VHH binders against Abasic site processing protein HMCES (HMCES). Designs and how they scored, part 19

Target 1, 269 residues: Abasic site processing protein HMCES (HMCES), of Homo sapiens (Human) (q96fz2)
Amino acid sequence: CGRTSCHLPRDVLTRACAYQDRRGQQRLPEWRDPDKYCPSYNKSPQSNSPVLLSRLHFEKDADSSERIIAPMRWGLVPSWFKESDPSKLQFNTTNCRSDTVMEKRSFKVPLGKGRRCVVLADGFYEWQRCQGTNQRQPYFIYFPQIKTEKSGSIGAADSPENWEKVWDNWRLLTMAGIFDCWEPPEGGDVLYSYTIITVDSCKGLSDIHHRMPAILDGEEAVSKWLDFGEVSTQEALKLIHPTENITFHAVSSVVNNSRNNTPECLAPV
Key: E = the ipSAE of ESMFold2; O = the ipSAE of OpenDDE; V2 = 0.75 times the mean of E and O plus 0.25 times the DockQ between their complexes.

## First folded at step 9 (VHH; framework vhh_ozoralizumab_d1)

Design r2 (at its last look DockQ between E and O 0.01; V2 from the best seeds 0.00; counts 0 for: pae E 10.0 > 2, grease 25.2 > 24.2, placed apart)
Fold by ESMFold2, look of step 9:
Structure r2 (fold): chain B 269 residues (1-269), chain A 119 residues (1-119)
Amino acid sequence: as target 1 above (269 residues)
Amino acid sequence: EVQLVESGGGLVQPGGSLRLSCAASGFTFSRYWMYWVRQAPGKGLEWVSEISTSGGSTKYPDSVKGRFTISRDNAKNTLYLQMNSLRPEDTAVYYCARGYDYYGEFDYRGQGTLVTVSS
């Protein structure tokens, strides 16, 4: 996984992240650094995307079931990194394979500190290698959406009002991530950055690509992954597996150029 | 500087009780899972109990389940182990530990407190 869409306005995104805490109270996640949120239909590594994490990471004695939402850099920069420039990191941290997470210091160390996050997106893109050519067919991949009328369908939007209705009730894709906090040696703000955990593709996606992000399907999975205060690393890792609860459609090659930030990136053909 | 200081060990008769304490400093205690481990003479380390950050989840091996109770007071930065119905096989040095789950990794242990159970 190397490209996502996360285009919702901040207020719409925040409402889509409504949840219940451990005591059953309805809440919205509290933002950190909201000015760093850069919505786009076409997010790439090194850009910021919103993630959920436990409030306990920020506040002494906080309820670990309460959630913070914050933009973080895609591409984890380990806390032990000694150079002054993150671009000098000599290994790719965009993704983390689930089968080696406890063998890689870049991921094992933050995981042991409970630095688990949920990476938010409208959905993600994958490119299918086409038979007999070097060209690749992009697909937009996302949770199945509950639809009762045309107003809930991407392909049915025929006006700005109908487009807004599609996204007002959009179920955000929730991917398991690990984050770390890097303190620049020359001073400045702490850099928060994340990696997306990957697993083997489910049967439904295997014709598109052999890997997929680890998707947390439902509030119980999301809550357990985030709650490092009550859910051990060992128990949390049991949540990391492929899911078949996923759908997709082909999209135009507009998405290929990461500078294109337009609804056409995710539109069916 | 992370510091874990155990206390409350001593000599006790079989069937007796002891309460161990561990004073924590140099880190945000309420953000960490905490553990008790022990080492009997000539033996390796044995996991004895674990407790979640709030104390809402605890776990014990069969050898101590029902006899030992782990607890914590996050306001006092203190971890406890209540040990009841003590047996001679419970004789060991008991360590307070901070770290990861029972994948065998602890990044800090205290110096330990000796518990001796004998007639």
Scores: ipSAE 0.006, ipTM 0.469, lowest interface PAE 10.0, mean pLDDT 88
Fold by OpenDDE, look of step 9:
Structure r2 (fold): chain B 269 residues (1-269), chain A 119 residues (1-119)
Amino acid sequence: as target 1 above (269 residues)
Amino acid sequence: EVQLVESGGGLVQPGGSLRLSCAASGFTFSRYWMYWVRQAPGKGLEWVSEISTSGGSTKYPDSVKGRFTISRDNAKNTLYLQMNSLRPEDTAVYYCARGYDYYGEFDYRGQGTLVTVSS
């Protein structure tokens, strides 16, 4: 996974992240650093995206079932990194393979500290290799959406009004991530950054790409992944597997350029 | 240290066959999708075969489909490419590559083995 969409306004995104704590109380996640949230149809590594994480990471004795929403840098910067520029990392930390997560210190150490997060997106993009050509067809991949009588297919939003209705009830993709905290050697703000855990693709995606993000399907999976106070690393890792509960459609080559940030990026062709 | 060492290249006549091998070390071979890629003189890298971790899934471009077969032995940490019905256009340096989940990019590639198809 090297490209995502996360374009919802902050208030809509927050409402979409409504949850119940362990007491059954309905809650909205509290924002940390809301000003760092930059909506975009085309999110690339090194950009900031919103993630969910347990409140217990910030407050001692907090209820670990409570959620915080925070923009973090995509591409995990390990806490031990000593260079002043995170871009000087010599290895790719955009993704973490589920099968080798325990072999790589950069991922194993923060995971062991309970630094699990849920990366939020409208969906993610993947490119299918075209046979015989160097051309790749991009696809937008997301959770199946509930068809409301009025909500035409994402492709049928003929009017701006219909488009807004589609996104008001959009089910966000919830991907399993690991985050770390890095203190710049020269001082400054602590950098929070994340990696997306990847797995072998499900059968439905296998023709498009052989890997996919580890998707946490449902409130229980999301809650267990986040709650590092009650759920062990071993138990949490059981949640990491391919899911068939996804849909996708072909999109235009507009998304190929990371600078393009328009609805056309995820529109069906 | 991750190592990929290709072997089995050589000179063959059109219509001939070769079997390439790639010895992998320094990583858990069975956990990675593996690839064969090739580079012809003056051309870019071309993907020629893909194999899943278990070997249950294989893919080929149209250019080599029906002629090439990728396989793996995880117990031996070895990747194979059986090439049949070779053509002059198949002349290239062939590389084994370890798949990375980032848009089909490879994080490691061997030094390659030269395959020359000529009459």
Scores: ipSAE 0.019, ipTM 0.256, lowest interface PAE 7.4, mean pLDDT 90
ESMFold2 (binder alone), look of step 9: mean pLDDT 86; pTM 0.877

Design r3 (from n6 with S101D; at its last look DockQ between E and O 0.01; V2 from the best seeds 0.00; counts 0 for: pae E 15.8 > 2, placed apart)
Fold by ESMFold2, look of step 9:
Structure r3 (fold): chain B 269 residues (1-269), chain A 121 residues (1-121)
Amino acid sequence: as target 1 above (269 residues)
Amino acid sequence: EVQLVESGGGLVQPGGSLRLSCAASGFTFSRYWMYWVRQAPGKGLEWVSEISTSGGSTKYPDSVKGRFTISRDNAKNTLYLQMNSLRPEDTAVYYCARGWDYDSSGYFDYRGQGTLVTVSS
């Protein structure tokens, strides 16, 4: 996974992240650094995207089932990185393969500290390779969405009002991630950054690509992945597997250029 | 500790052949996609080949397709690159790299020190 859409205005995004705490009470996640949220139809590595994480990461004695939402840099910068410029990492941390996560210091260390997060997106893009050519067909991949009379369908919206209805009740894609906190050696703000865990593709996506992000399907999976106070690393890793509960449609090549930030990026073709 | 050690480079005339080897240790070799990449003098890294965990799927860019063959021996923890019909533009430091991403775009988490291949008369 190297490209996502996360375009919702902050208030709409926050409402889409409504959850129940361990007492059963309905809550919204509390923002940290809300001014760093940069919505776009076309997010790439090194950009910021919102993630969910446990409140316990920020407050001693906090209820670990309570959620914070914060923008973080895509591309994990390990806490032990010694150079001043994160772009000088000698390896790519955009994704983390689930089969090797406990073998890589860059991911094993933060995971052992409970630094699990849920990466939020409208959905992700993947390019299908055609046998014998260099041509690739981009697809937008996302959770199946419940249609209501007022919500419409993606790509069917003819007006700003109809477009708003499509996204008003959008079910955000929830991907399993690992984050770390890097203190620049020459000073400055602590950098929060994340990687997306990947798994083998489910059968439904196998014709598009061999790998997919590890998707946390449902509130129980999301809660367990986030709650490092009550759920051990070993138990959390059992949540990391492919899912068949996914849908997709072909999109135009507009999305290929990461500078294009328009609804056309995810519109069906 | 992950370790990748390349060998088999050297000087060869145009049209000649070389076989590169990469000895892997410190990880379960058979679980990883593996790659060869190269860096010509004054240039960036160029993807040269990829191979799936079992060896059942291989891919090459057009610049080397039909001339280079990637293979692996999971019992010996060794990756190979057979290079035939070598050209002066194949001159580069060749690196063995362990797989990173799921779309085969050439990203890696570990890379060896490299072995120099020089193709000249």
Scores: ipSAE 0.000, ipTM 0.130, lowest interface PAE 15.8, mean pLDDT 85
Fold by OpenDDE, look of step 9:
Structure r3 (fold): chain B 269 residues (1-269), chain A 121 residues (1-121)
Amino acid sequence: as target 1 above (269 residues)
Amino acid sequence: EVQLVESGGGLVQPGGSLRLSCAASGFTFSRYWMYWVRQAPGKGLEWVSEISTSGGSTKYPDSVKGRFTISRDNAKNTLYLQMNSLRPEDTAVYYCARGWDYDSSGYFDYRGQGTLVTVSS
């Protein structure tokens, strides 16, 4: 996964992240560093995206089922990194393969510290290789959306009003991530950054791309992944597998340029 | 500095009971899964108990299940292991260990110096 969409306004995003804690209390995640949230239809590595993480990471006696929402840098910077510039990392940390997560220090160590997060997105993009051509067809991949009588398919949102309705009730894609905290050697703010765990693609996506993000489907899976206080790493890793509960449509080549940040990026062609 | 200090070990007869304690310091105890592990002479490290941050979840291997009980007091930064129906095979140095999970490789980030438990007639 190298491109996502996360464009919802902050308030809409927050509401979309409503949850119940382990006591059954309805809650909204509290924001950390809300000013770092930059909505975009076209998110690339090194950009900030909102993630969910357990409140226990910030408060010693917090209920680990409570959630915080925070923009983090896409591309995990390990805590042990001693260079002053994260761009000097010699290896790619945009993704973490599920099969080698425990073999790589950069991912194993933060995972072993319970630093699990849920990366939020409208969906992600993948490019299908076209046989015989150098052209790649991009696809937008996302959770199936509940058809409300009033909410037409993304393709049917011909009016701004309908578009708003679609996104107001949009089910966010929830991807399993690992985050780490890096303190710059020269001082400054702690950098929170994340990697997206990837798995082999499900059968439905296999023709598009051979890998996909590990998608946490449903509140239970999201809760278990986040709750490092009560769910062990071993149990959490059982949640990491391909899912068939995904849909997709072809989009225009507009998304190919990472500078393009418009609704056309995820619009059906 | 992270410190784990085990206590409560000693000599006990078969069928006896012993309670181990581990005093934790130098870190936020309530944020960490805690473990008891043991090492018998000439044997490898064996996992014997796991407890979640709040104590709501515990796990035991079959070798000690039903006999050992792990607990914690987060207010006191203390981990406990109640050992009942002790057997000679339980003779080992028992260690308190900090970690988020136990895997087959025995991954822990910190471990105490241990306390010796000897079960002998």
Scores: ipSAE 0.566, ipTM 0.819, lowest interface PAE 0.9, mean pLDDT 91
ESMFold2 (binder alone), look of step 9: mean pLDDT 84; pTM 0.851

Design r4 (at its last look DockQ between E and O 0.88; V2 from the best seeds 0.00; counts 0 for: pae E 7.8 > 2)
Fold by ESMFold2, look of step 9:
Structure r4 (fold): chain B 269 residues (1-269), chain A 119 residues (1-119)
Amino acid sequence: as target 1 above (269 residues)
Amino acid sequence: EVQLVESGGGLVQPGGSLRLSCAASGFTFSRYWMYWVRQAPGKGLEWVSEISTSGGSTKYPDSVKGRFTISRDNAKNTLYLQMNSLRPEDTAVYYCARGYFDSGYEDYRGQGTLVTVSS
């Protein structure tokens, strides 16, 4: 996974992230650095996207089940990185393979510190290679959306009012991530950055691509992945597996150019 | 600078008890799972206990289950290991560790304290 959509206005995104803490209280996640949120239909590595993480990462003695939402850089920069420019990393940290996560120092170290996050998106894009051509067919991949009286399918919106209702009730894709905190050697703000954990594709996606992001399906999975205070690394890693609870549709090649930020990127073709 | 300083080791007879302490500094202790590991003479490292950040969850291997108790005091930045019914095979250098050693990750480990169980 190397391209996502995360386009909702901040207030809509925040409401979509409503949750219950371990005491059963309904809450919204508290923002850190909300002005760094850059919504787009076409997010690529090195851009900032919102993630959820435990409040315990920021506040001594906080309830580890409480959630913070913060924009972070896609493409994990390890805390031990010593050069001044993150683009000098010799290897790609956009994704982290689940089968080797404990063998790679750039992922093993932050994971051992409990630096688990949930990467938020409308959904992700993947390109299918077609036999007999060099062309690739992009697909938009996302959670199945519950049809209600207030919403319909993306392709069925007839007016701006119906389009708003679809996205107001959108179930965000929740992907398992690892983050790290890097202090630039020349000073400045600490850089928070993340990687998305990947797994083998489920049967439903295998014709599109052989890998998929590790999707956390449901509040129990999300809560356990985030709660590094009470859920060990070994227990959390049991949450990392493919899921069949996904759907997709073909989209136009507009999404191929990462500079295109338009609803056409995810529109069915 | 992260520091983990173990104390409380010594010579004890079989069946006896010892309480190990680990003073932590240079990091936010209450954010980390903490561990005890040990190394017997001529052997590799063995995981002995783990404790969650709040102390609400603990785990032990069968070799020490029921005899050893891990605890922590987050206000004092101190980790403890109460060892009861000690056996000669418990003889080892005991290390306080930050990071889950059994997962192949060792963030920091102290200098260790020697426990000798002998008549």
Scores: ipSAE 0.031, ipTM 0.517, lowest interface PAE 7.8, mean pLDDT 87
Fold by OpenDDE, look of step 9:
Structure r4 (fold): chain B 269 residues (1-269), chain A 119 residues (1-119)
Amino acid sequence: as target 1 above (269 residues)
Amino acid sequence: EVQLVESGGGLVQPGGSLRLSCAASGFTFSRYWMYWVRQAPGKGLEWVSEISTSGGSTKYPDSVKGRFTISRDNAKNTLYLQMNSLRPEDTAVYYCARGYFDSGYEDYRGQGTLVTVSS
């Protein structure tokens, strides 16, 4: 996964992240650094994207089932990194393979600290290799959306009003991530950054791409992944597998340019 | 600096009881799963107990299940291990550890306290 969409307004995004804590109380996640949230139809590595994480990461003795939402840098910067510039990291941390997560120090260590997060997106993009050509067809991949009387697929939005309705009730893609906290050697703010865990693609996506993000499907999976206080690493890792509960459509080549940030990026062609 | 300091070890007779303590400092204790591990002479490290951040979840291997009880006081930054019905095979250095031992990972471990069970 090298490209996502996360364009919802902050308030809409927050509402879409409504949840129940372990006591069954309905809650909205509290924001950390809301000003760092930058909505975009075309998010690339090194950009900030909103993630969910347990409140226990920030508050001593907090209920670990409570959720915080925070923009973090895509591309995990390990806490042990000693260079002053995160861009000098010589290995790719955009993704973490599920099969080697425990073998790589950059991911194993933060995971052991309970630094699990849920990366939020409208969906992610993947490019299908076209046989015989150097051209790749991009696809937008996302959760199936609940069919409202007027809102079938993204493609059915024929009016601005319908479009707004679609996004107001959009089910966000929830991807399993690991985050870390990096303190710059020269001082400054702590950098929160994340990697997306990847797995082999489900059968439905296998023709598009051989890998997919580990998708946490449903509130229970999301809750368990986040609740590092009461859910062990071993139990959490059982949640990491391919899911068939995904849909996709072809999009235009507009998304190929990371600078393009328009609705055309995820519009069906 | 992260520190884990075990105490409470000693010599006990078979069937006896001991309570181990681990004083934690240098980190937010309440954010971490904690473990007791032990190493008997000539053997490798063995996991003997785990506890969740709140203490709501505990787990034991069959070797100590029903005899050992792990607990924690987050206000005191202290981990405990109540050991009952001790057996000679329980003789080991007991360590307090931070991390997730089941996956073979711990990031910090104390110096340990020796428990000797002998008639």
Scores: ipSAE 0.645, ipTM 0.856, lowest interface PAE 0.8, mean pLDDT 91
ESMFold2 (binder alone), look of step 9: mean pLDDT 85; pTM 0.867

Design r5 (from g5r with Y101F; at its last look DockQ between E and O 0.85; V2 from the best seeds 0.00; counts 0 for: pae E 4.6 > 2)
Fold by OpenDDE, look of step 9:
Structure r5 (fold): chain B 269 residues (1-269), chain A 121 residues (1-121)
Amino acid sequence: as target 1 above (269 residues)
Amino acid sequence: EVQLVESGGGLVQPGGSLRLSCAASGFTFSRYWMYWVRQAPGKGLEWVSEISTSGGSTKYPDSVKGRFTISRDNAKNTLYLQMNSLRPEDTAVYYCARGYFDSSLGYEDYRGQGTLVTVSS
């Protein structure tokens, strides 16, 4: 996964992240560093994206089922990294393969500390190789959306008003991530960064791409992944597998340019 | 610096009981799963107990299930292991361990220096 969409306004995003804690109380996640949230139809590595994580990471003795929402840098910077510039990392940390997550220090150490997060997105993009051509067809991949009488398919939003309605009830894609905290050697703010765990693609997606993000489908899976206090690493890793509960449509080549940040990026062609 | 200091080990007769303690310092104790592991002479490291951050979830291998009880006091930064109905086979150095432990995956965070438990008639 090298491109995502996360364009919802902050308030809409927050509401979309409504959850129940372990007591069954309805809650909204609290924001950390809300000013770092930058909505975009075209999110690339090194950009900030909102993730969910347990409140226990920030508050001693907090209920680990409570959630915080925070923009983090895409591309995990390990805590042990000693260079002053994260761009000097010699290895790619945009993704973490599920089969080697425990073999790589950069991922197993933060995972062992319970630094699990849920990366939020409208969906992600993947490019299909076209046979006989050097051209790749991009696809937007996301959760199936519930057809409300009022919410037409992404393609049927003929009016700005209808478009808003579609997104107000949009089911966000929830991807399993690992995050770490890096303190710059020269001082400054702690950098929170994440990697997306990847798995082999499901059968439905296999013709498009051979790998996909580990998608946490449903509140239970999301809750278990986040709740590092009461769900062990071993149990959490059982949640990491391909899912068939996805849909996709072809999009225009507009998304190929990471500078393009318009609704055309995820619009069906 | 992360420190784990085990205590409470000693010589006990078969069928006897011991309570081990582990004092934790240098980290936020309440944010970590804690474990007891043991190593018998000439044997490998064996997992003997697991406890969640709040203590709400515990797990034991069959070898000690029903006899051993793990608990924690987060206010005191202390981990406990109540060992009942001790057997000669339980003779080992017992270690307190922080974070994720999986012998199959070869992952361990921090481990203390251990305390010796000897079960002998």
Scores: ipSAE 0.755, ipTM 0.882, lowest interface PAE 0.6, mean pLDDT 92
Fold by ESMFold2, look of step 9:
Order: structure tokens, then sequence, then C-alpha cells
Structure r5 (fold): chain B 269 residues (1-269), chain A 121 residues (1-121)
């Protein structure tokens, strides 16, 4: 997984992240650094995207079931990195394979410190390699959406108000991530950055690509992954597996150029 | 400076009880999972218990389950291990540990100096 859509305005995104805390109270996540949120239909590595994480990462004695939402850099920068420019990392941290996560210090150490996050997106893109051609077919991949009278399909929206109805109740894709905190050697703000954990593709996606992001399907899985205060690393890793609860459609090649930020990127063809 | 100071060890007869304490300083105690591990003479480290940051979740291996109870007081930065129905095989140096410890994965970032528990008639 190397491309996502996360295009909702901040207020719509925040409402889509409503959750229930440990006491059963309905809450919205509290933003940190909201000015760094840059919505786009076409997010790539090194860009900022919103993630959920436990409030306990920021506040002594906080309820670890309470959630913060914050933009973080895609592409984990390990806390031990010594150069001043994160783009000089000699290895790719866009994704982290689940079967080797405890073998790589860049991922093992932050995971062991409870630095788990949920990466938010409308969905992600994947390119299918077809035999007999050099062409690759992009697909937009997302949670199945509940059809209501207020919401239709992505391809059925024919006006701004109808488009608004499609996304008003959109179920955000929730992917398991690991983050770390890097202090630049030359000073400045601490950099928060994340990697997306990957697993083997489910049967439904295997014809598109052999890997998929580890998807956290439902509030119990999301809560357990985030709550490093009450859910151990060993228990959290049991949440990391493929899911069949996913759908997709083909999209045009507009998405291939990462500078294209339009609804056409995810429109069915 | 991170410090973990264990206390409460000593000599006890089989069937007896002891309560170990671990005083923590130099870090935000309430943000860490805490652990007890032990090392019997001539043996490797053995995981004894773990406790979540708030104390709401605890776990034990079968060898001590039902006899040992881990607890913590985040206001006092103190970790505890109540050991009941002690057996000679519980004789070991007991350490408190900070961070993550998994007997199969081996990660932890600090362990105290230990306190000796001897169970002998």
Amino acid sequence: as target 1 above (269 residues)
Amino acid sequence: EVQLVESGGGLVQPGGSLRLSCAASGFTFSRYWMYWVRQAPGKGLEWVSEISTSGGSTKYPDSVKGRFTISRDNAKNTLYLQMNSLRPEDTAVYYCARGYFDSSLGYEDYRGQGTLVTVSS
C-alpha cells in the first residue's frame, strides 16, 4: 500500500471518527496540529495524513481509551536516525510487513513502546499487473458502504449536494500503523511519522495484488489497537490479519500522477 | 536517571507469603506496562507477571497463576508483587522491569537490580 485518498473536510472527517470510550460515552477525537491536515484524493508517501492514537501518548495519567487525531508523515522516521533530512533514509518505511515486524529495530522498538496508531483514509489504491501487457489497472479499495436514501454510490453523484450525501456517512478505512517520534538533530519540532502494517491479500484482492494493508474492522479492533495502556503488544498483534470485508472498483489512470487531486481519481470506470 | 528499586525479599518457609515492592523514578511511571521477571540460580530469566498502565489488565504464566498477584499504585510510582503459597521452586532473584517484555520476543528497556527470595525450610 503506497497511495490513499483522504479528502474529507476536517469537520466531516472528525464526525466520521466518532467513537465510544471505555465508559461507553460517545466522543469525538481531539485534534493536534490540525493546520497540517491537507485533504487530497491522492496521498503518497512523505505526505501528511491523519491518524488516531491514544491520548495517553500526550498526557500523564490520561484515559488510554481516549483518542487524539493528528496528521503524521507517511514513512516512519526512526527515533535513532541521525541525519537532518528524513528523505535520506536508506530503506523504505512506507509499509511494515507483519511477519517481520519484530525483527526490524525501526518497527520493533516503537511497537514495544505502544506506539500504535490507526491510519485513516477514504480507501487506498492498488495497481493490478496484467499478463501480456505493460499496462497496469488502478483500483480504488475501501470498506463496503451502507446504502441509505441519503447516500448513493460514488458514480451516481451528479451535483455538489449529491456528492456531499455520498460522503456524509462514509465509513473510513482504518488501517493498523506504527509511529515513532524523531527529534531533528538541528532542532525544531518533533516529527511524528508512521508506517502501515501489511499482510497477505485476502482471496478477494489476490487478483489485484499479493499484499494489503492490515485493516482493523470494527470498533473493538480499533479500540484494542489504539489502547496501548490496556492492550499488550502481543495481544494487539493478534488483530493483524487479512480481511474479506473489502470492496473495490476500477478507476481511470488519472490517479497515476500523484499531482492529480480530483474526484476523478476514485471515480468508477 | 531511570531507577527501579526492588525490596521485600527474604527467607520464607514453604507455604508462606511475601510482598515485593518496586519504587520507580526518573520516568512517567503511569505510561508504562510493568513486569516482574525472575532468575533462579543457574537458570535464565523467567517472566512472572505483567500489568497494564492503569492496572486494569494483568497476566501470569501457569506456574504462578492463582498464587501471585501483580498490582501498581501510579500515584506512588510503585509496583507490587504479592506472592502466596510459596514453593521452593520460587526461589530466585526477582526483578521489576519497564516497557515491553515478551518471553518469546525478549524486548525490555530497563530492569532493576533485583531482590532475592529464598523459599526453604
Scores: ipSAE 0.230, ipTM 0.661, lowest interface PAE 4.6, mean pLDDT 88
ESMFold2 (binder alone), look of step 9: mean pLDDT 83; pTM 0.840

